# Designs tried in a protein design chat: VHH binders against RCC1 domain-containing protein 1 (RCCD1). Part 15

Target 1, 376 residues: RCC1 domain-containing protein 1 (RCCD1), of Homo sapiens (Human) (a6ned2)
Amino acid sequence: MAEERPGAWFGFGFCGFGQELGSGRGRQVHSPSPLRAGVDICRVSASWSYTAFVTRGGRLELSGSASGAAGRCKDAWASEGLLAVLRAGPGPEALLQVWAAESALRGEPLWAQNVVPEAEGEDDPAGEAQAGRLPLLPCARAYVSPRAPFYRPLAPELRARQLELGAEHALLLDAAGQVFSWGGGRHGQLGHGTLEAELEPRLLEALQGLVMAEVAAGGWHSVCVSETGDIYIWGWNESGQLALPTRNLAEDGETVAREATELNEDGSQVKRTGGAEDGAPAPFIAVQPFPALLDLPMGSDAVKASCGSRHTAVVTRTGELYTWGWGKYGQLGHEDTTSLDRPRRVEYFVDKQLQVKAVTCGPWNTYVYAVEKGKS

## First folded at step 4 (VHH)

Design x20 (from t21 with Y101W W105F R107S; framework vhh_7mjh_2)
Fold by ESMFold2-Fast, scan of step 4:
Structure x20 (fold): chain B 376 residues (1-376), chain A 123 residues (1-123)
Amino acid sequence: as target 1 above (376 residues)
Amino acid sequence: EVQLVESGGGLVQPGGSLRLSCAASGFTFSSYAMSWVRQAPGKGLEWIGRIYYSGSTSYNPSLKSLVTISRDNSKNTLYLQMNSLRAEDTATYYCARDEGWSSGFYSDAFDIWGQGTTVTVSS
């Protein structure tokens, strides 16, 4: 009596540390490649050098610069320096273990704490039959930080539903669909219209009146998706990861040295290259310090988003995947290594009659869950 | 064309020392951070360390007592000095170009790799 739709995980991008990204040889995968058959993966968390896979049966497997496996795992979160694992207890309790990444699942964890999920009452929809996803802890009252102290309580008024961490910033989605940001702001990634850092969660006033359904944090950029399927994106754009015009994506250090920076009236930082004899290149946006509305081709509605260090991936309501940003490891999945400053649909899934249901980006790679179309 | 060429690999006895070189051409070497990465036979890549355009270094904590990275911008050359070598240090060693971000923030994009040079530690 089970109604299970056939599905598979796919990977593409950088795998130079031995990360599982499907079949083939080399350090890069340029086209979506199916991961090993028979693995029932329900959680993927990718760092720059390793990936953590959690199965529905509660097995954790590490792939890449960190290796090993563990049982009774409910969730895992991979960061550059730390691996956080949520282990199943005998009852509603769970054990949170934080490991140094280089010695993950070997010997004793760096830190461990028993976590007891508790009902929040009928006024907390996030607490009703919904568990938090790492780095947000169950019951949504605290999160795991990659820097000590590892356990960080949230103020009771925040009523967190989702929490995502970038390289230097954090995004929080509350039960009412409001977005908060804090941390480093030098690339505009906090979205408050300034480059100033925030020590504590600050409400994104530019999004007031809108109800957000999802947030995603990249290395130095931020994305949120509204309940109506609109995309808002802000932060660093020197690789085109905001789908705003960027400079020539050539890696010529001499070209970079000749740039000049101007501020637009809206606070965006625009750079131009000097030299009349070079021809006047188009202006480009380096930093977007407030949320900007992004339209997908054909007006498609977004339902999921995930960010790498320098790229962005979005899943549409109809099951299409769009990617853009820095692509030199093949992490955009377009069968090449070309970087893009506009959304492009990943044709592989369309050609194979697959509907994309989930996407998770590591810093330099992309993992996708897709199912067969019902009319195939 | 942008090119990185490693040299200096070979057979070395346990406890010995070896210095690897990486010659860069086709780009402004002094403007980029550079990294060393190794791959033991049948295993994945392991990052060794990075040297920024400024000369500052960052190392894999597990390897920092074994290695020193330096550069000579006048020769467009990157160096890896290795000391107290053991059998488990047997690997192919690669240099890689690391794009520096103008903000000075984390940037681990290794866009150009050399062909590698093999180091064998055996008695």
Scores: ipSAE 0.000, ipTM 0.352, lowest interface PAE 13.2, mean pLDDT 80

Design x22 (from t21 with R107S A109V I112Y; framework vhh_7mjh_2)
Fold by ESMFold2-Fast, scan of step 4:
Structure x22 (fold): chain B 376 residues (1-376), chain A 123 residues (1-123)
Amino acid sequence: as target 1 above (376 residues)
Amino acid sequence: EVQLVESGGGLVQPGGSLRLSCAASGFTFSSYAMSWVRQAPGKGLEWIGRIYYSGSTSYNPSLKSLVTISRDNSKNTLYLQMNSLRAEDTATYYCARDEGYSSGWYSDVFDYWGQGTTVTVSS
């Protein structure tokens, strides 16, 4: 690693399909490992079996079960079955291409469309316009879906700023800092207090009056970070990914005589086991259908969040990384495979005198951008 | 304790067929989706397909014409039927527990893996 570099990307977690996290380590990387030291990566999007890297020079490279490279790339979004790529067009318009993951960047895409940046720069009051990140299109009037129809228009009045997709749900952050959710709700991931699905974006009433700066969608859980650094989290918690009390995840396939789900007054669901007189079961939270406020250790303010299928990662204002949730492949970065139901700081970055600036989770792995303290 | 044990691997001639089994124990088998994954010598893992608790299946498109996944919940057993095998199908085959609620946006997390069974396709 050259000392003159301003920053580097690191990866950890599952890499059994050959994803770039650390060569020769088998299927898992348990501690942050530096990657692509000579390449200026500006975008990382990870599916469960492959990762898409986009450089500031406009090169896209795939690593894992899908491989290949392409030029003139502005953005890429990797999903299990599909790869969406946004390329520079001949004029102000961009070209959106959607590829089947198994044949990504080879032959013809499944679908392609020119995208006109209708609202380019309009949502940036400072005049420092940035292209929207897939799956939200730069015009902020539509998003790309991994299921047909691939192009999904958004109501003009939504004024979308950020859009993130989970396994069955979507989260949208608007220009005013309001959060909307829709899609499947069976695990409480929509945050409306019920387990019902929503066909169209619905305003998250529980967060009204608060101004959100970031949203993140996991497989079946949701996170948002306020402008003041508060974290709100909801959805499925069987792996501890909400940092709410859960059962001992080290217990392998324990069979209990009875398991029952109890609905609490605040709408949260608690699973209980065995109603026998010999021992009352300890309650745990399996589903949280309303946003819950989460405090980080030491009162740290959050700036960014990203979610995997069953884990959560948060960057603090001071450049620390906290992770929790399902850890079996080492995706929490704590040099072990232990799952956690509470936030824990990733000590690697502290020990190396690195300030974390960005985090992007794949379903079972984590990618982090960090800079040396005093260089930024 | 969760256990997955693959069997049925061995030497098979090109163009031949083979059926692999995976015996599951230590959990309620009928409540989980199950996947097959393979690893060719010196290469990474390749997902073959998944079967949900409902019996519905999802396959790697490059392999769907060659494989069929089935399950027998009464025996806690998962099967992989392979036909028209080629030399490039030589690999170690793994079964994995998969909590499938995938709608195609995220893959399910593989919680437990078997030790694998080796299939060699050679004349």
Scores: ipSAE 0.000, ipTM 0.407, lowest interface PAE 11.2, mean pLDDT 80

Design y03 (from t08 with S107D; framework vhh_7sr4_2)
Fold by ESMFold2-Fast, scan of step 4:
Order: C-alpha cells, then structure tokens, then sequence
Structure y03 (fold): chain B 376 residues (1-376), chain A 121 residues (1-121)
C-alpha cells in the first residue's frame, strides 16, 4: 500500500549553459523531460548556470558551466560563485569542502572543514527523494554562505531545522516551526513590513502562532508552508511569482513594461502597494512586504515549495505540482513560455499518472522527482 | 561593435570533413559562450553545437560523435570540426554569440553572415 514505487527525476526550463534537463533541445525545455534512466539521484541543487546531482551511492556530478564528478558525497549545494560539498569521512565526522564554481572538483578546494553531524540523522527510505540539507550544516549550528566568510555560525539559541538562501536574503525554519529572515530587504523579501535590510535573523512576527513545516527562498521572494498545508508568500512580484497581479507579464513569457488595467471581481481597482518606484501608482502589486496567504485551486494542501529567481513551484499532499511566475524559458512546465500570475497545475504529471514527491528550482529551471501512482 | 566572421565552408563528398572557423571581435571573447547553428531554406535555425566560456560543450542529436566544437581564446576564434559529413548536413552554418542577463532575464543574439556547407558527390 504505502511502499514507494520506482521514481525518476524530470527537468524543464533554461539550459543555455548546457545544464542537463532530460532530452531537451537547444537552450530551453518547455515540458517535463525525464533525466537519466537507472541513476538513483537523491539530491539536486541548481544554480543559474550549472546543476549539481548527488546519487544515493554517493556520487556527485556537475552539469552546465561547471563540470566534473566526485565520490563519497552526502550532499551538495550549488551557487553561482561557489559549490559546497559534504563528504563522508572515514570516521563519524563529515568533511565540508567549498570550491570556486569555475574550478569545482579540480585541485584543492578554496576552504575545507570537518563537521560533526547532529545525532538525529535523516532517514531516506527507498523511492523517496532526499531533501538536501545544505546550505544548513548537519550540526544545525552554522550554514554555508556563497561569500566569505563561508562558514556562518548561528546564535546558540537558534535550533535550526531548515535554511534557504535567496539572491540577497536568508530564511530559517526552527525546530518549533518559527520562521526567521535576514539579509537584503529592498524587494520586501524579508516579510517584516519594511524594505530595510536585517543583519541578524529576525523572527517573522506576522507568522507567530502558526507552525511552519517548510521554507523556500527565491531570488527576491519568499514562501513558507504550514503543517496544515497553508501557503504564505511575500517579496517581489514583477513576474507574477507571488500569484498576485503584475504589469510586466508577457504572453510569450518575456517581461514587458506596459500600463496595467485590472479590476477585482467586484469591480474595484487593484492598486500598487509598497515599492519605491517614482511616478504615479499603477494598478498592480510590485512588492508584498508582509506574508500573504495564498490559496491553491481546488483548496489543495501544500507540502513542499521551491523558488527560482522569478517563479514558484508547490507540491500538494496528493502529489500534484503547481507552478507560476516567470515562464520565458519554459520553467513552469506548461509546454509554453507564458508567464503566469496565478498557480497552474503541471498537467504532464497528471497525464503520465505520476505522483510528485519533490521539487527543486534553479533560478530559471525546475527539477521534479515523481513516482508511479499507487491505488487510491 | 560585435562582429563574427565565419569561414571554412565549401563543397565536400559524403564521408568528407570540413573545419569551420569564426573570428570574433568587439567584445571580451573569453567571457562568452559561443555556438554554431545551421539553416536549410524553409526551416528554422537549429543548434549544431555550443561551448561555454569554461569549455563545456553541447551538441544537437544529429551531429553527436561526428562534430566537435572548440575555442581558442588567444585567437578569439571558435571552431567546428565536421567529420563523416552526410548530405543532410547541407546548410548555411552560422556562428552565434548568445548572452544572458541573469538579473533582467534578457538574451542577446549576435550572428555572423553564415558560411555555406554543401555535401554531395
């Protein structure tokens, strides 16, 4: 009944630097395409120009502007400037290695350190894709930064469970289900109601009293999912990545500046909120500086979320995938390049009778793990 | 001004070889990905091969194992070595520089004038 069936990874979106997205041609893939058959991939971490794949057997493989392979790998995290790899050591300690992306897995790393993992390890049953833990270190006392110093300690009172990095900000989920944010705030991505930066982790007071199960950081937007399956989303919306009305949405997925005319169903006008743009207010939402509740079509519960630079992907409890935001390179998976300012289900997985278990977005592409559906 | 100049095209018999060259000027060549595309009358341009600034390569399915793309950053030149040529390879071959702006999402295509490759007896 509950035994996981064999699964596969799929890719779609931008691959202009040679990133592996399945059987795609040229620079973009518009429909979910299966990755290598027979390879048991347990972690995918995608940067703008390259992707890191980790297999259950401990092999790391890079695809795109960075290339190479390595063994004894437990986890990897790809950023545009740096690759962080967690290796199994001969003892109970893990070895963290950080490479410059352009010379990844060649010669000596820029920096390396032994890390003692927490006693409570992750259990990864067969057929279930393992969620990556980097950039949070296994000890849950520090994280890896894409900029020196690469090792960033966390305050002793923070009991981190998940940490995600955007282009300029960070989100932390603690063991109690509380969310913290810090870093750049100019696009409202910190969720504190201002556009000001925060140097230290700051509790999102707007989410107090709710227990979060998941956080995801995009380029300039943020998402969290509650234990009850509710989605909260905030930050930059110029491509519709918050599922709020936008004026930069183009039919072919390209963003264009144009005058927006949008009315609510009651005939009221949508007005711009937040943002420091000069000029008269336009009838769109460019910035959402507080967490906003987002309902999926048909009242579906969310369990997983991942963000690209300008798009959002959410997995439901029933194994459906919804995507929205910037679609120029096919990263939404709807067989076109149209951007969306509302969640839309990726019909490919429904049509193929596949249950989606995991999603990982790069800045301009999307990777999905799916298994064959069981009997309902 | 960005300028791409292709050379090396011509007439060859099936099974023969040609080496195309593309001389680039007007930009920092070593920082950009370069590609070769081909076009037959009445069809869209198809990717033949590309090479990143770091040297990673990608090939169209019809040319894998037969064609090799390479670059020489000291000469600002990208090459396409074409082996085991087939009549179906007959096309105008274009050198291209494709640039992506990660912050805006814009792409910029710069094309050479093209060089004719004809494979026949």
Amino acid sequence: as target 1 above (376 residues)
Amino acid sequence: EVKLVESGGGLVQPGGSLRLSCAASGFTFSSYAMGWYRQTPGKQRDLVADITSGGSTKYGDSVKGRFTISRDNTKNTVYLQMNSLKPEDTAVYYCARVEYDRWTGEDYDYWGQGTQVTVSS
Scores: ipSAE 0.488, ipTM 0.697, lowest interface PAE 1.6, mean pLDDT 84

Design y08 (from t08 with W103Y; framework vhh_7sr4_2)
Fold by ESMFold2-Fast, scan of step 4:
Structure y08 (fold): chain B 376 residues (1-376), chain A 121 residues (1-121)
Amino acid sequence: as target 1 above (376 residues)
Amino acid sequence: EVKLVESGGGLVQPGGSLRLSCAASGFTFSSYAMGWYRQTPGKQRDLVADITSGGSTKYGDSVKGRFTISRDNTKNTVYLQMNSLKPEDTAVYYCARVEYDRYTGESYDYWGQGTQVTVSS
């Protein structure tokens, strides 16, 4: 609403290619850091090596391995090889431009096409009330792929509301709250119970009867959030990004680790028994090929989710941010580089009395929009 | 064999300038990000500046506006132009080639031998 308190964007995680997350912090930022003051950012799309920022004034700015700026931008989607930009056209149509990332906003785009918004009307402030964001096109009849052919039409029967792309897979949410997946499946990221690829959108039968409100695709994992605030998560778990026990995190000491126990009774000879001598390997889940229900601490309802390559972030109805998974570059925002296989609340926003409204993950970093908590 | 050789260090008065050079060999220089780090005795190495293969730059807060990193891919060389030098800039300066494995997240840093910069008089 118009009465909502002013918000700000925060960034944390990997910035080894010069991505905007805070100057002087080297290659990584471990705690949420405010981005530029006075810039009204309405969209953040982050690739591994660069980030695209779109302002409400229609300016696009690139930060990182790609640089430059452009005007009349309504939306942008950053991938490692490709930048898709949605420009305001002279008439009702929008212009979709696809740029090679290394030459983004310079020279000729690889491809361009006019797109007509479905929901356009006179005095309609957005003209896109029914359309999703990139990579789904405003007409909801096609999406942009980082691989040729770049323009991918959707079947006429699909009433797409949201479309998200991972490194190898796609998730589609339709108007009825049904979820479809396709693409690479070798990490279980499609959720169909097999590791086989799907060439076309396939309905997630395991989620039938439930109404989903949001989907998020990570590098090799998938998340959806139901209308009732439940989280379903599946795919690759080698870094704990599914909030399921993982083998690799036992080495970091933040999960239940097997430790040497020193027995010092009766002043007699001290004996040490390491976890390795217990004989039983800790149970772990490397791949989850079906949607698994995930409960947040305190039974909090989820409203937003976003995924990096190997981490997950969820916003609750009460405006708290939970993160987990791979933390090596500080992308979880817990003021350290420890990976987690359980959801943990980002205390920075609680301590600063900020209510989180949005989260967008790049592969190895995290961008958060938060507003000051109002008085009741 | 990856080799990085720094040069251009020395003694300079406060307010003076130096240009450091790092000659690289043993790899396809144009494909890698390069950086300059510095180390004072008893402290860890800190990032001074880095430059991506595409030319995007990042600077430490203490040197921003005073130092400029650049590269010449035809000469396989990365440079650090240091202006308005201060006594606190005194350190051994190291050239580094930084590589990230996108899948595993491991970094592979190759370091030069370092070049001493002393700001005093």
Scores: ipSAE 0.425, ipTM 0.677, lowest interface PAE 2.2, mean pLDDT 83

Design y10 (from t08 with S53Y; framework vhh_7sr4_2)
Fold by ESMFold2-Fast, scan of step 4:
Structure y10 (fold): chain B 376 residues (1-376), chain A 121 residues (1-121)
Amino acid sequence: as target 1 above (376 residues)
Amino acid sequence: EVKLVESGGGLVQPGGSLRLSCAASGFTFSSYAMGWYRQTPGKQRDLVADITYGGSTKYGDSVKGRFTISRDNTKNTVYLQMNSLKPEDTAVYYCARVEYDRWTGESYDYWGQGTQVTVSS
């Protein structure tokens, strides 16, 4: 008699720094591979060069350019410069420790602070009153940023429920299902219709009246999933990560000798190849500055999303995984290194009769939790 | 300027051993993955062994159990210990630094000049 493990974690994509992705023996994994650690993982946070795994038993393990382990961990968030760790403290308090990634879990952290969780309201009968996940602190009154200032307070009026960080921007989901964005906007990733930066959280007016259930931030693109399973996506599309036509795929994989940029009526930027008289130049979308509704093949409802630097992954209500965007390290999981400007279902999980429950992208890799469907 | 200088190649009898060294300069050695590749005339360079920034190693199937890659970050040097050498191991051996561009997602290899290893009686 042993405890039943309901599922397994899988990894695929870039592992050139020794990150654990199942096979563990190459620089790239092109098909979902079971993680060889065989650990009871409840949190995965991946930077470009290392990954942090947190187990249900409270153990933190680092894999890749950073190495080491620690106990009494409730949560961890990996960025390239910093590792944030939330440790269990005496009583209800937790200790937040922020480490330089190069010396993670060794010597003294760069800084540390006690964090006391606060109730959202006097009576919130929600069956799962879950604490916020890093980079959002459990108190929902502050978050950790990889750029100075590292500890950033949030106005209590924001009622933050989820916070995700891209390379230059932030997305915040509030308790009412509204989305806010701020930070760098030069790639349209803020969704306000301009390329201007925002210093403070700004409500996405284009999504107002809709109730969002989840947000995800990529390097320079943004995604949210509504309570009804609709996907909205915006930002940078040079790799097809928005599921809009991109230059490389529109050009049959060859570099263009000449480009022209055109603006669509909705403010999206279209670039075209010019100078060649053989055939019509193929259009492509480089930047989408407003949230765009994205339909999955077969009209499936989305429940979860995660973004890498230049790829997107979505889990459906029926347990299918769709991926698209930059694929040259195999991070899309389609057994090849082809980039895609359209959602494609990861057939590995269908073929193995697995139901996908969670996905977490690093910048160039993808981690997936899946359980058996029990139909055999 | 990235500079990789290989040494330790030569002529050795079957069953013998050689230790290749690659002295690196012009970059922060401890932050990069390093590898050894080999090339026989008319063929593409193939992976012999690599070692990541974190110390994880990978070997080509033909050399597993016989070759060992290691690094010394204080000396900015990567090594390839070659044991139980076979005539089939005869090739030019190249040291490479692997650079990953965080923003573009692309990888770039910087190569040394190569060192000849000849296994014959």
Scores: ipSAE 0.303, ipTM 0.612, lowest interface PAE 2.9, mean pLDDT 83

Design y11 (from t08 with S56Y; framework vhh_7sr4_2)
Fold by ESMFold2-Fast, scan of step 4:
Structure y11 (fold): chain B 376 residues (1-376), chain A 121 residues (1-121)
Amino acid sequence: as target 1 above (376 residues)
Amino acid sequence: EVKLVESGGGLVQPGGSLRLSCAASGFTFSSYAMGWYRQTPGKQRDLVADITSGGYTKYGDSVKGRFTISRDNTKNTVYLQMNSLKPEDTAVYYCARVEYDRWTGESYDYWGQGTQVTVSS
């Protein structure tokens, strides 16, 4: 009865390419809507124009600009150019298949490789490194990139536990709770205090002495959650996705006033609009190049984070969901399309007496897994 | 450059059927999502149905099970088959090509001239 009954997935936000987000009218879903009643979805990976759903029974289904289904799937990772699928192999090994997104699950994949769960000399009986999640491979020695070469090895010294990809950057969490970043840095998304790109994983020294439990990469921003439930966030903030002050939101976040850019002592970029004579518009943070501590309104501890291109979602230890950032397509789940530069609790789950257990953002939409209160 | 031309509207009795057509030109039709919208005087335009380049369809709640959207990429045409028409379906029906800029989040809608559908006895 209670033991057998699964939770449910909910979706909201952009579905302009026909992505499954429940039963809402048109191209947008503004409030959490239940998905696929009676189907046990265990993995959701969303790209801009399509979403990949993996069931507990091993079925993969695509929805949106890409369509199709496949069996024996253990995991899937959707990007705009590429679909990576991890299938059950003939033995304990798994088969990684990489498809062009436009022809996903039709014909032959662009590239395929057997994934060996252990590197030579591996003597870890616990097998933590074997519980990988795409784009990090189960061996934890390489990851899948949306750009060739598709297989990217990680230095043998890195004991990767989690790897997340943004539009131009990567975040890696290691077994000791340290965070590394590399890739494009033009929007401060690497967190090293500069806007320079890094070709190889670089340790975030600003987070040394803290133990991180979770990382999340957005299009051009970054988030990590500590073992103690603290949130650190950095990168691009022109939509308010860092929960730092942003410009006065008019016409979907655009301002027509003149702007000036200033640099703070910590390297953050502050833009000001107008302000020569009258009461000037408040200053806003456009770029935050170092991790910034973020408090939730009620002081709740965070346990999970996920980022879209321009929005952020966080799950608390008590099972509440907070969202903020760009809201144009309803991806914040607040029954409107208003963008927010501060965390707001998604009241739908509170009103329905649901505990949120997981969140996965696509670029412009949000998927949430929740269970009824009273069930662990 | 981009042109959308609707046809097939008219007067029909409740319970009747109509088939709307939208002929597109000036762009690579097969690469774009297409949609049908309707507008009643004094109201905003509502989505009736849309179809992606891959053929996936979505419908407004009031027309599900009654209307079917389809496309013919060889003729650069999108269709709306309307069955079991009701007086509340009376509106001007517009064909649209919808484009999203992935990097800016902007939506660009190209509209046809519209075709009147009137359901009355």
Scores: ipSAE 0.411, ipTM 0.649, lowest interface PAE 2.0, mean pLDDT 84

Design y13 (from t08 with A33Y; framework vhh_7sr4_2)
Fold by ESMFold2-Fast, scan of step 4:
Structure y13 (fold): chain B 376 residues (1-376), chain A 121 residues (1-121)
Amino acid sequence: as target 1 above (376 residues)
Amino acid sequence: EVKLVESGGGLVQPGGSLRLSCAASGFTFSSYYMGWYRQTPGKQRDLVADITSGGSTKYGDSVKGRFTISRDNTKNTVYLQMNSLKPEDTAVYYCARVEYDRWTGESYDYWGQGTQVTVSS
């Protein structure tokens, strides 16, 4: 169950449609800025043009190109075309409502259905509770899709625990810690070693024998975090979002020093070194079709991950936040608009003596939950 | 064809006032965010003020309290009322329509020709 936490949410990145990212007067926020003081936000879901905030009191508030508020809300999931809202119903039953984003919370929803939660319970770590459960439905037998048909059933044998959607793909984490992917694969985002699409959930055999604790889907890339704190990342890398060498962000010295560990189909590891001979151009990785092991600076263990369209954010066990990838709108939080093809710690939280507990990315912005160090 | 035409610039003494106008054509004006930017020689263009389709406004720190942006959707025009002008406000003022591409993440700015504002004795 959700625990009460003594912390605050921060936002940074793109807010060109008036999304709440603090009191900034421009269309972008380059450093973490506190969100509404005194409002207890427990869930954040961000589309490119609007953000949905759910409070612990059950209030849903929309900010940006969509506006409005609603009560008795348990969860919300914002996409470009639609807003999915999970409302408290009579008894243990919940009401799922799907709204067109442009008319969110006004008139009749596009679609609505009563949903019965799974009896085995809500096993929801604080970070996942704050990030929201949708698009996976509480029954764990179906999910909400951003395009019709909106209700997508999952095979009965699939024991889903987490489901995340990218622009064209889906990632599913099951109760045993196994990862499945399906959807579009042209950017390597499915992790099966080919660029072919999969119509049904397919087990990532390269990760068999490892127990995953979390998955995150970006626009065209994928991340998972193991129970032991290892990061596996794959998919599109033209903006450096995999922390692998990219042509657009190449620095000769740093590019030569980089390496990635690729997993073959049987789960065995292969070291891949980004590098070039003296004076030769370094090799660049545009697409990574198999999960690659990513090491954070200082050997830090990861506990949470979230992806935007072209950036990646990871929370460490010690409460530090690392970000990398496309930075044009300040979504990396480094007080600039520079894109990075390597993880960099967000110094704001270190400087303010804050321990990061959760991160949720929109396509072009980042939301962070942090607590004061030394507090429970 | 998208077109933005600025007017209202000129020479004014310190402490004076000017009202800039930007006439827009070639698009559905009421649906777009509009902004005023200014540029001094050798420097990048800085945001002065912007206004959403719904009328919400934001201002740069140096002009807040002195400048007011507004729009008239029936006339397809955005305005910048400039009061208590200072020599440091001397610049070419540009009207802009900013559009974002959801898929590429790129911004596309449409600029007017600019109008000169000179604050001197």
Scores: ipSAE 0.319, ipTM 0.578, lowest interface PAE 2.6, mean pLDDT 83

